# Designs tried in a protein design chat: VHH binders against Deoxyribodipyrimidine photo-lyase (PHR). Part 1

All scores and structures are predictions.

Target 1, 134 residues: Deoxyribodipyrimidine photo-lyase (PHR), of Oryza sativa subsp. japonica (Rice) (q6f6a2r38to171)
Amino acid sequence: GPVVYWMLRDQRLADNWALLHAAGLAAASASPLAVAFALFPRPFLLSARRRQLGFLLRGLRRLAADAAARHLPFFLFTGGPAEIPALVRRLGASTLVADFSPLRPVREALDAVVGDLRREAPGVAVHQVDAHNV
Positions, changes and structure headers below are counted from each chain's first letter, unless a header gives other numbers; Kabat numbers aren't used for antibody chains.
F, E and O are the ipSAE of ESMFold2-Fast, ESMFold2 and OpenDDE, as the mean of both directions, binder to target and target to binder. V2 is 0.75 times the mean of E and O plus 0.25 times the DockQ between their complexes.
Where letters were taken out, [cut] stands.
The coordinates of atoms that the task and the answers printed are left out; those that the model quotes come from them. Centres of patches stay.

## First folded at step 1 (VHH)

Design a10n (framework vhh_7nfr_2)
Fold by ESMFold2-Fast, scan of step 1:
Structure a10n (fold): chain B 134 residues (1-134), chain A 120 residues (1-120)
Amino acid sequence: as target 1 above (134 residues)
Amino acid sequence: QVQLQESGGGLVQPGGSLRLSCAASGFTFDDYAMSWVRQAPGEGREWVSSISSSGSYTYYADSVKGRFTIARDNVKNTLYLLMDSLKSDDTAVYYCARDLTEWSYEIDYWGQGTQVTVSS
């Protein structure tokens, strides 16, 4: 079935190793490919928070436009990583591909997503791609 | 309208434990991510921990990871911070905070704060 690429930190479509890996898996199985981004709720200090959000949202808007131009389905979730297992089930996906991240909050969110999939969609494969180790 | 009321602070010896509670009212508690933020004497505000609206995802500052646990009870509209192995550096006023939306990086409501003092 479909391959879902969960974009965690590498917020681009060009020169994205995890996306290339996901596209290769989809092509090998003659399956559709979709990209998903889920916002991580993390507090920031003071008025700097609004500027950080502004930059992030501008980047995501550009990503959505780029995906649309490539006819690549792009899903933006504002409810956090918990929406990823629901998307995987809704699409009947065979595989979830995620960027490797050494950041603890991202690792914990990924572990929770994997745990949810093991309970509710045990046939789904999960692949992590570390761009630094090619 | 929106009210966040902390309790459970106090004086404790190094190595001790405290449980902070935050009673929420005036909004649909289970629609919002919640956070704990602290301010030590003479320091700026430091984010401590956050929990998703469902309670499924938790996040911690490196300084408290493994010692503190954030939890919520959506039936009782209450946020908790379970604090173990307290250190003098944990001395601060602890604030319960509501995120503007479940996905936001901005806090729109704060409690009044509860004092935690870790001292001999």
Scores: ipSAE 0.000, ipTM 0.178, lowest interface PAE 12.0, mean pLDDT 77

Design a10s (framework vhh_7sr4_2)
Fold by ESMFold2-Fast, scan of step 1:
Structure a10s (fold): chain B 134 residues (1-134), chain A 119 residues (1-119)
Amino acid sequence: as target 1 above (134 residues)
Amino acid sequence: EVKLVESGGGLVQPGGSLRLSCAASGFTFSSYEMGWYRQTPGKQRDLVADIYSGGSTKYGDSVKGRFTISRDNTKNTVYLQMNSLKPEDTAVYYCARDLTEWSYEIDYWGQGTQVTVSS
């Protein structure tokens, strides 16, 4: 099945080591590649400034346009990282590639995603790519 | 130019206390989420505490009940009060500015301040 790249740290399509790794895996298995981004839920969204939120939304719009130009399926989830395992199952994906992150909330989200897949889709391979070790 | 300058690190006995300060300049401090991260030799940086622009806080499990993050928007400063310090709290502590509350994207780091807990 397809390879899904869960974009966490490097929110771009150019010069992205995890995306390059995911693309290599997809090419090696002659399978499709998809990119997913999940917004982390925050209980204090009302504290977000127009400037910060505007910057994020403009970046995501540019990512979506770039992905469309490259014929890459791009999935944006507003319900948080829990939607990633559901996407993997829906697409029948063989592999999930994620950025390695030292940040605890991101690591906890990744651990939860991996735990879900281990229980519900144990055949799915999970790869973490550490850009600083490549 | 954005600057984050930490102070307050040092050597302390187990069970002791330290207060770290981070003086921020070059941006509208009150508009940003600020955090403290730590890094031990051979490990990656880990979140210690976050404080949102509205004042609400979040802590790493290992420090809950012992550490308190706070901010003073009139002084453009974020603080980390560390109580009941343990040897495993020994690390370089970094002040960080979080660009977004959606992705934990850190766009500026301080230089770091060493905290050593030993007898």
Scores: ipSAE 0.000, ipTM 0.128, lowest interface PAE 12.8, mean pLDDT 77

Design a11g (framework vhh_gocatamig_d2)
Fold by ESMFold2-Fast, scan of step 1:
Structure a11g (fold): chain B 134 residues (1-134), chain A 120 residues (1-120)
Amino acid sequence: as target 1 above (134 residues)
Amino acid sequence: EVQLVESGGGLVQPGGSLTLSCAASGFTFSDYWLAWYRQAPGKKRELVAGITSGGDTVYMDSVKGRFTISRDNAKNSVYLQMNSLRAEDTAVYYCATETYGDLYIEFDYWGQGTLVTVSS
């Protein structure tokens, strides 16, 4: 089955370590690759986020356009990280690749997603990549 | 102007200790997470330790129990206490901070680094 990259830290398609890892896994197994983006609930937001709203919106538009140009399936979820395990099951994915994040709310979300998959789809491999800009 | 300035690096023998400090300016320090990364020659940068605005911490597996990250919001500083140092800990250590929102996480700034050499 397909490889799903759950995009968190590196919100770009070029020079993205986790995406390169996911692409390599997909190529090695001759499987499709898909990218998923899940909006976190309001309690994750910082007071400073309002100043970054325009940048976030522009980034989402660029990501969608770049994915389309690469013929890469791109899924945007507004219902939070719980949609990720549902997508993995719906696509019959073999592997979920996620960015490593040291932020506790993101780590808790990752742990919840992994827990769901271990219970409901135990054959799915989960990889967390400590992405770098270098 | 946003700046992160590291200090405290040096030469130490295996089993020794060092405390690294990072002084921050130009942003609301208490709202941001701070991290220590390191890079050895010919290797990629790796996350060593991080601390959130709320005080939660994360550590690289090989440093758990040996290193402790802490922050002092009144002094706009973050620290890395390094105990039981090993030759493999030899690297340039960098202080970094990231902005984040519901889905947007980006490295804002990096310091110039401080060299830690563990000789045997």
Scores: ipSAE 0.000, ipTM 0.128, lowest interface PAE 11.9, mean pLDDT 75

Design a11q (framework vhh_7qbe_3)
Fold by ESMFold2-Fast, scan of step 1:
Structure a11q (fold): chain B 134 residues (1-134), chain A 118 residues (1-118)
Amino acid sequence: as target 1 above (134 residues)
Amino acid sequence: QLQLVESGGGLVQAGGSLRLSCTASGRTYAMGWFRQGPGKEREFVASISWSGDSTYYADSVKGRFTISRDNAKNTLYLQMNSLKSEDTAVYYCATETYGDLYIEFDYWGKGTRVTVSS
């Protein structure tokens, strides 16, 4: 089944090592590739936050348009990382590729995702790509 | 432009409690606490989203420490219970300054020292 790339920090389609890894896995298995972005939940209330959110949303809109132009499915979730295991199961994915982060909160979110997949979809492979050490 | 000021550190006996505070002068998003003990690397302790709905803890402090925030006061807290000698460290407040897309910290305070005696 498909390969899902859970995009975190590197919100780009060019020069993205984790995406290149995911694309290579998909090509090797003759499987489709999908990109998922899970936004951590936020209140979106203050004018200062609205300005930063505006830049973020414009960037994500451009990223989604670029993915569509390449016939690459792009899924945006506003409910955070908990949405990722549900997407993996819905697509019948064989593999989840995620960015490696040395920051423990990101690792804890990934551990929760892996724990869910281990219980509900034990055949799914999980790959972490450490782009920051290359 | 942003300034983070930690407070609440001090000397406490093992089994005791302390509450650390971090007051921000400027924009903050997700926030967290990190610590560096004598002769050790800096390590993650806890983090909290801007809304306060999502929290994460290092396994070593889970069940003993509680992170919280008061956005009206622009202040982050760490309630530390059942303190152990290995909790002795300088505790640093950190935040995201460019946005809150991920739990990624790019700005740090100067730290507050916690010493736990046995």
Scores: ipSAE 0.000, ipTM 0.114, lowest interface PAE 11.7, mean pLDDT 75

Design a12n (framework vhh_7nfr_2)
Fold by ESMFold2-Fast, scan of step 1:
Structure a12n (fold): chain B 134 residues (1-134), chain A 122 residues (1-122)
Amino acid sequence: as target 1 above (134 residues)
Amino acid sequence: QVQLQESGGGLVQPGGSLRLSCAASGFTFSSYEMSWVRQAPGEGREWVSSISGSGGSTYYADSVKGRFTIARDNVKNTLYLLMDSLKSDDTAVYYCAREGYTDEWSVTYDYWGQGTQVTVSS
């Protein structure tokens, strides 16, 4: 089935190690590739000043446009990381690729996603790619 | 401590050129997307351009495409904005900004320079 890249650290399509890994897996299995970005549903995000939200939206527009130009499906979720396992199940994906991060909130979100998939879709492989040595 | 310091602003005539620089310190510069953001007198902040950590991807606001070029030197920890064919509506304070907190969302900005004034006037 399809490979889903859950974008966390490198918010770009060029020179992205996790995306290259996901693309390699998809090519090797002759499967589709999709990219997903999930906003974290924290009070801070919901209370973000108009300026910060404007920059976020412009960055996401650039990313979506770049993905479209490369014929790459791009999914934006505003309901948080819990939408990632739902997407994986909906697409019947074989593999989830995620950026590795030592940062606590990202690690906790990834652990929750992996736990959901282990329980509800145990055949799905999860790959973590470290784009930066920390 | 993270620091960003802009320079290179000034007064120029319409059609002129300027090169802005941003000296970065206190972090691994090549690991972060960097942006230029401007604020015209009495207006809100407007995103101008962004560059990926490697320099492999660049993005521009429609108002500056074909006139401005963003570049970086990861050995010198310096971000540049090369501005050609300047117009009076490019008059603004230009800020260097670093991509924000990556464990929540990497497209927000967590550190800003003091800004450098660009005035385009005949």
Scores: ipSAE 0.000, ipTM 0.134, lowest interface PAE 11.9, mean pLDDT 78

Design a12s (framework vhh_7sr4_2)
Fold by ESMFold2-Fast, scan of step 1:
Structure a12s (fold): chain B 134 residues (1-134), chain A 121 residues (1-121)
Amino acid sequence: as target 1 above (134 residues)
Amino acid sequence: EVKLVESGGGLVQPGGSLRLSCAASGFTFSDYAMGWYRQTPGKQRDLVADITSGGDTKYGDSVKGRFTISRDNTKNTVYLQMNSLKPEDTAVYYCAREGYTDEWSVTYDYWGQGTQVTVSS
């Protein structure tokens, strides 16, 4: 089944080690590749935070356009990381590839996603790739 | 070659204290989250505490308020300060570098060899 790359840290398609890894896995199994980004919920969007969110959303729109130009399915979720296990199940994916991140909220989200998949889709392989490791 | 070396374990009476150290080498220590896990006979390893590259910490429910994790990036070392030790804290304590693999049982990509902590009356 398909390979899903859950983009967490490195929000780009060029020079992305985790995406390269996911593409290699998809090619090896002659399976489709999809990219997913889940926007983490923010409790408050005031002052500087609204401006920062605007920059993020513009970047994500460009990323979605770049993915479309490459004929790469791109899924954007605004409800948070909980949408990722549902996407994996909906697509019948064989593998989830995720960016490694040392940030606590990202680690907690990944732990929750992995826990969900262990319970509801135990046959799915999970690969975590450090996109910034030199 | 990634290497994690634990030290500081030993025998202590209930209410006592120990400080565990984990010396890391073979990677850029400051870029990684580090953790302490423990294992008792017949059970899987459980999270004791972990710390991100930015210094944010998480603790297992049984040790909150008693244990403190810290790191020193200049010495490539992560520490676990254990206070108010109880007999149920008796376990082998493992240092780990955070990562995931395609094996569901592995949540950290490198482990130390472990250090025994025994709390006995």
Scores: ipSAE 0.000, ipTM 0.125, lowest interface PAE 16.1, mean pLDDT 76

Design a1g (framework vhh_gocatamig_d2)
Fold by ESMFold2-Fast, scan of step 1:
Structure a1g (fold): chain B 134 residues (1-134), chain A 120 residues (1-120)
Amino acid sequence: as target 1 above (134 residues)
Amino acid sequence: EVQLVESGGGLVQPGGSLTLSCAASGFTFSDYALAWYRQAPGKKRELVAGITSGGSTVYMDSVKGRFTISRDNAKNSVYLQMNSLRAEDTAVYYCARTEDSGWTYEYDYWGQGTLVTVSS
């Protein structure tokens, strides 16, 4: 089945080792490749600035346009990382590829996603790529 | 290893000016967005200014027109020019590396911070 790349750290399509790894897996199995980005929820007590959202949305719009130009399906989720296991199940994906991050909120989100998949879709392979070291 | 080193903090009178510098190493500087954050005692850390890899800038409302962020890719450095400083600008200022779309609480790397005190 398809390979899903969950974009976390390296929010770019050029020089992205996790994306290259995901593309290689998809090619080896003659399967489609999809890219997903999930917005992390902001802490309740942290005020959202319009400028911060504008920056993020402009970046995501550019990513979506670049993905479309490269014929890569791109999924944007505003409900957070919990949408990722649902996407994997809906697509019948064989593999989830994710960026490694040392940041605690990202590690917690990845652990939750992996836990969900182990319970609800135990046949899905999960690959974590440390972009800093490659 | 990725490193961000801030400098330029200090004591300044209200209405004064100060320039903060952040020297970066261990990554391809031109590929990343850089930002300045600040944290005052007892307050949340907040975004002050950001600059994308392409040079687009954003500013917090309370500093717009007073602060200017810039970058020098040849020197792997990002700068924050602060003019018309006010007492409420007193904080530790941090340099952060992020992706162009990463203006959330997820930041790849932070510097050690540099203290800016605005007082008479």
Scores: ipSAE 0.000, ipTM 0.109, lowest interface PAE 14.6, mean pLDDT 75

Design a1n (framework vhh_7nfr_2)
Fold by ESMFold2-Fast, scan of step 1:
Structure a1n (fold): chain B 134 residues (1-134), chain A 121 residues (1-121)
Amino acid sequence: as target 1 above (134 residues)
Amino acid sequence: QVQLQESGGGLVQPGGSLRLSCAASGFTFSDYAMSWVRQAPGEGREWVSSISGSGGSTYYADSVKGRFTIARDNVKNTLYLLMDSLKSDDTAVYYCARTEDSGWTYEYDYWGQGTQVTVSS
């Protein structure tokens, strides 16, 4: 089945090792590739800067446009990471590829997503890719 | 010119205490959240603690909660990490980092040079 790349850290299509890995898996199995991005809810009371919100929104718009130009399905979820397992099940995906992140909130979200998939879709392979292993 | 400079590391016995400091310059310190991040030998960086710009909110990794306290002095432009009940597993280089919440993850745009903490008998 399809390969889903859950974009966590590298919000780009060029020079993205996790995306290249996902594309390689999809090509090897002659399967479709989809990209997903999920906005995290704000459980922390750190103040969001207007500049950082503007950059995020502009980045997501550029990313969606670039994905469309490359004929890559792009899914944006504003309800948080819990949407990712639902997407994987809905698409009948064989593999979920995710960025490695050392940040605890992102790791906790990834652990929750992996836990959900192991319960509800145990045949799905999960690959975590660390692009900055130096 | 943004600069972050850590100090206060050293060699301590298990169960001991240390206070790390980070002197910040070149920006309005109170406008930014700040974090401590550590790196043990042969391992990746591990987030330890964060504090909001006002100091009103603090967050801790489970491995240090109850033992470490993050604090800041916005008049002196200084970030602190008060470390109690130190364990051998706390041995690492500790980095001060200026922190942004992008709405999806924490981002660190400036780092100090690091200060070595070694916990051994």
Scores: ipSAE 0.000, ipTM 0.152, lowest interface PAE 11.8, mean pLDDT 78

Design a2n (framework vhh_7nfr_2)
Fold by ESMFold2-Fast, scan of step 1:
Structure a2n (fold): chain B 134 residues (1-134), chain A 121 residues (1-121)
Amino acid sequence: as target 1 above (134 residues)
Amino acid sequence: QVQLQESGGGLVQPGGSLRLSCAASGFTFSSYAMSWVRQAPGEGREWVSSISGSGDSTYYADSVKGRFTIARDNVKNTLYLLMDSLKSDDTAVYYCAKVEEGDWTVEYDYWGQGTQVTVSS
């Protein structure tokens, strides 16, 4: 079934190791590829950087436009990482690919997502890609 | 350019303590979050801990939580990792990394040679 790339860190489509890995898995299984982005809770993003919301929205709009130009399905979730398992189940995905992140709150979110999938969709493979592992 | 120099590693027995230091130059240290990342022999890299630019927020891997403390001195441009109750599983080369934050990207770079920590009975 389809491969879902949960974009956490590298918010670009060019030179993205996790996306290349996800694309390779999708090609090997002759399956579709989709990209998902989930906005983390405000305390994590806004307290860490104190950035204006306008800058974040502009970046997401550019990412969505780039994905559309490449005919790549792109899903944006403003309700946080908990939306990712629901997307995986809805698409009948075989594999979830996620970026490695050094930050504990992001890793805790990934652990929660993996836990949900192990209970509710145990056939889904989860791959975590570290861009610095080359 | 960015330069990070780790020090403070060594050979200790289980239950021992070490303090790692990372001297930073080439950037405005207080404006960036910093991380410690380790690599054990024959294994991939493992994130250990991160600290915000101000020092107000700290994050730890489950394997080190309660035993390690990350700290920084923004006047001296130095990052620290205070390691207590060391276990054989903590044996690794430890690297400090500058956290690069864009609109949504969080990434770290390994600029230094690392410092070897060996926990041996």
Scores: ipSAE 0.000, ipTM 0.149, lowest interface PAE 12.8, mean pLDDT 75

Design a2s (framework vhh_7sr4_2)
Fold by ESMFold2-Fast, scan of step 1:
Order: C-alpha cells, then sequence, then structure tokens
Structure a2s (fold): chain B 134 residues (1-134), chain A 120 residues (1-120)
C-alpha cells in the first residue's frame, strides 16, 4: 500500500534523506507516496512570536506548492500529530517513514503515533531515518 | 473562537457590481489564507477565489477577469470585488479561513453567508 512520509524535522523536499528513503520504498513496491506535515498544538508553540509563525506558514505554503508541482500529495494537519495515524489508516498505507530526532517533544509525538498504530493497525511498518547513521 | 462575518450582498442588475467584505476574528489573520466560495440551492460549494498569506491568488474559471479578491491585514478583512455580474453568479457567498496548500485545502471555518442575486 502507499508509503507516507511524516515530515518532522527536515521541512524541505530537496536533500531530505527521510523523503529519499520513503521514495525508494514506494518505488520498490510500486506504491504511491504521500507527504504529511502536522503542526504541533498550541502549547508547544506558546513561545513562538507572530513573525515566527508567519514564516512557518509561508514556508509550508511554498512546500505544498513544490510538492504539487512534483505530483506528490501533501497533507497539512493543524490539529497536530494525532492526525497522522488516522491518515495512515484512511490511505491504507503499508509504511510510515519519519525523521529521527533526539528532541523530546518530537520523540514523544512519534512514540504516541507508533503506539496508536501498533494498537489499531499493527501491519503498518514504521521506519525512522537518522541522517547520521549511514 | 474563529468568527467570520460576511457583508455587502444584495440585489443587482446584470452588468452591475458588488463588493463583499468578510470581517475575521479569533486568529492571526495575516498568517492564514482566506477565500470566497459560493453555493446555489441543491449544489456543493464552489471556489470563487482564494488569497494566500503571501499574497498569491487563485480564481474559479467562471469568474477570472471579472472578480478580484484582496485583503487588508490591518483591518482583518478580506474583500471580493465583483464586476460584470451575470444571472449565473446568483448564489450565497461564503467567506472561509483556508488551510494552506492547493489540493489539501480544508475549510473548517465558514461564515453564515451573504446572498447575491443578479436579476432584472
Amino acid sequence: as target 1 above (134 residues)
Amino acid sequence: EVKLVESGGGLVQPGGSLRLSCAASGFTFSDYAMGWYRQTPGKQRDLVADIYSGGSTKYGDSVKGRFTISRDNTKNTVYLQMNSLKPEDTAVYYCAKVEEGDWTVEYDYWGQGTQVTVSS
């Protein structure tokens, strides 16, 4: 089934090792590839100033346009990481690819997503890509 | 709480003009895309125009060259200037707060709508 790349750290389409890994998996299985970005909830962004949030949203708009130009589906969730397991289930995805991060909030979000998938969709493979372990 | 309030609708003769306004509150207006959509009875809502946070715009094919979307970030307001109105433009017009991204755009927040009737 489809491969979903959950974009966590490297918010770009060029020189993105996790995206290249996800693309390779999709190509190897002749399956579609989709990219998902989940905006972290308000408490995580409480320290973000208006200009920082505006910069992020403009960047995501450009990223979505670039993905569309490449015929790559892009899903933006303002409700946070909890939307990722639901997307994986709706698409009937075989694999979720995510960036490896030692940052606690990112690891906690990934652990929660993996926990949900283990309970509700145990056949889905989860790959974490660490750019420094190659 | 996100709130959108439309105004400016009314009855106009074919060839006339109307300017719709949408006053937004409850979010950082300048950081989000805004749009206008319309609906006739028994049909789904169709895109009229979107304006993104960076200023780029997108129009429905039937309104290109006749309608112009604009925004005023100091007033938290989005506008739709409608020129050369036709009977086919008769609809309820809705303002929307738009999630960014052309094909993943979701409109969770809609105003109550404003009626535009184009008739002699």
Scores: ipSAE 0.000, ipTM 0.121, lowest interface PAE 12.6, mean pLDDT 76

Design a3d (framework vhh_8dlx_2)
Fold by ESMFold2-Fast, scan of step 1:
Structure a3d (fold): chain B 134 residues (1-134), chain A 121 residues (1-121)
Amino acid sequence: as target 1 above (134 residues)
Amino acid sequence: EVQLVESGGGVVQPGRSLRLSCAASGFTFSDYGMHWVRQAPGKGLEWIGNIYYSGSTFYNPSLKSLVTISRDDSTNTLYLQMNSLRAEDTAIYYCATYTESGDFTYEYDYWGKGTLVTVSS
């Protein structure tokens, strides 16, 4: 089934190793590819100044436009990472690909998402890609 | 235009429970995640938790066992259930959301006017 790339660290379509990995998996299985981005809850965002958040949201708008131009499904979630397991189930996805992040709140959210999938969709493969270490 | 209206605050005795409500209008409530945030007198904002459109919740770990967030999409209402209230829970409580700004971006962050909860000392 489809491959979902959960974009966490590298918020771009070019030179993105996790996206290339997800695209390779989708091609190998002749399956669709979708990209998802989830805004993190406010405690994570409070350490960033309001200006950084503004630039982030404008960057996501450009990413959505670029994905649409490439006919690549792009899902933006404003309620946070818990919507990722629901998307995976809704699409009947076979695989979730996620960026590795050293940031504590991101790692905790990733652990929660993986835990939810192990419990509710144990057949889904989860691939964590460390773009810095590949 | 997005409007959020909190209610249910007031003076409450220590150890009691209280449920706050947030009435939402001006957007498709069932498509968006919702947040609860509080501000105690003279202190900064403290995030309590959120509920996604799917109904899944994520809480501030320091508050997780003391609060429950729920939603009723049929009435466009968000709820915060608080148990075992203490003086340190005295704060103005806000509901908030990120909404689409019309160009398919979420640049706006809407807050209600807040509802005051006072836990008597």
Scores: ipSAE 0.000, ipTM 0.152, lowest interface PAE 15.1, mean pLDDT 73

Design a3n (framework vhh_7nfr_2)
Fold by ESMFold2-Fast, scan of step 1:
Structure a3n (fold): chain B 134 residues (1-134), chain A 122 residues (1-122)
Amino acid sequence: as target 1 above (134 residues)
Amino acid sequence: QVQLQESGGGLVQPGGSLRLSCAASGFTFDDYAMSWVRQAPGEGREWVSSISWSGGSTYYADSVKGRFTIARDNVKNTLYLLMDSLKSDDTAVYYCATYTESGDFTYEYDYWGQGTQVTVSS
């Protein structure tokens, strides 16, 4: 089934190691590739001033436009990382690829997503990509 | 320029208490959420706590819930971490961190202080 790239840190389509890895996996299995971005339930995102939200939303709109120009499906979720397992299940995806992050809250979100996938979509492979790995 | 300066660390015995402070300058402090992040020797960075721009919402890592309290004073541009019932596992350098308008939005912190060392030992 499809490969889903859960974009966390590197919010760009060029020079993105995790996206290149996800694209390689999709090509190797002759499967579609999709990109997903989920807003984290952080105080600055949930209760941020208009300036911070405006900047983030402008960046996400540019990213979505760039993905569309490349014919790359892009999913934006505002309900947080919990929407990622539901997307994987709905698409019948074989693989979830995520960015490596040294930040504990990002790692904890990934652990929660993996736990949910184990229950709701067993058999889905999860790959975490370090930007400096291979 | 954005500057974050931590203070209040030190050596305490298990069960002791410390109050960490972070003085912020170079940005509109009350427009941004603030966080405490720690790093123990040989380990990665661990998020500890966050507080919203207004102070109305606080969040804690499971390892510190019920023991630590995050607070802010928007008049003084200062962030606090009140640490009770300290354990040896709390030994780390504690960093004040925030996101600001960085030019390329990310979910990683844009600005970090230099850190303050907390050592819990008998």
Scores: ipSAE 0.000, ipTM 0.138, lowest interface PAE 12.2, mean pLDDT 74

Design a4g (framework vhh_gocatamig_d2)
Fold by ESMFold2-Fast, scan of step 1:
Structure a4g (fold): chain B 134 residues (1-134), chain A 121 residues (1-121)
Amino acid sequence: as target 1 above (134 residues)
Amino acid sequence: EVQLVESGGGLVQPGGSLTLSCAASGFTFSSYELAWYRQAPGKKRELVAGIYSGGDTVYMDSVKGRFTISRDNAKNSVYLQMNSLRAEDTAVYYCAREVTSGEWYIEFDYWGQGTLVTVSS
């Protein structure tokens, strides 16, 4: 089934190792590729200034436009990473590709998503790509 | 090799002002987000202020209106202007380079040695 790239660290489509990995997996299985971004802002950091949220949203709109230009499905979720397992199940995805991060908040979010997938969709393969160390 | 060198710490009276400087080397400074963190004894490090490569800033609620972060890309430097200092601002202040491109969480793993700020009368 489809390959879903959950974009976490490298918020770009060009020169993105995890996206390249996801695209390779999709091509190898003749399956569709989709990109997902789940906003889980740190209220302590992002809600400090309305301007900061505006910059993030403009960047995400740019990413969505770039994805559309490349005929690449792009899903933006504002309810946080909990929406990722639901998307994986809805699309019947075979594989979830995510950025590896040693950062605790990202690891905790990823571990929660992986835990949910093991319960709801145990056949889904999860690949973590360390773009900073490759 | 990435280096961050802080300076400007010292002893200051409550209500006083202090400017911290961070000199960076070993990376393309203009392409990275920089931040000031602080750590008081017995507490975890907390983000005080951050400045993005594009110039936008973020501040901890307790320092808004009192502290100003700025950068000078030509000098590879980040500054923290601290006004109206309080006893609770006493901490070691660290300059850090961001390792992630995400704006919904900010984490820094390239730290300088830190500079001590003591606010006491």
Scores: ipSAE 0.000, ipTM 0.151, lowest interface PAE 12.0, mean pLDDT 75

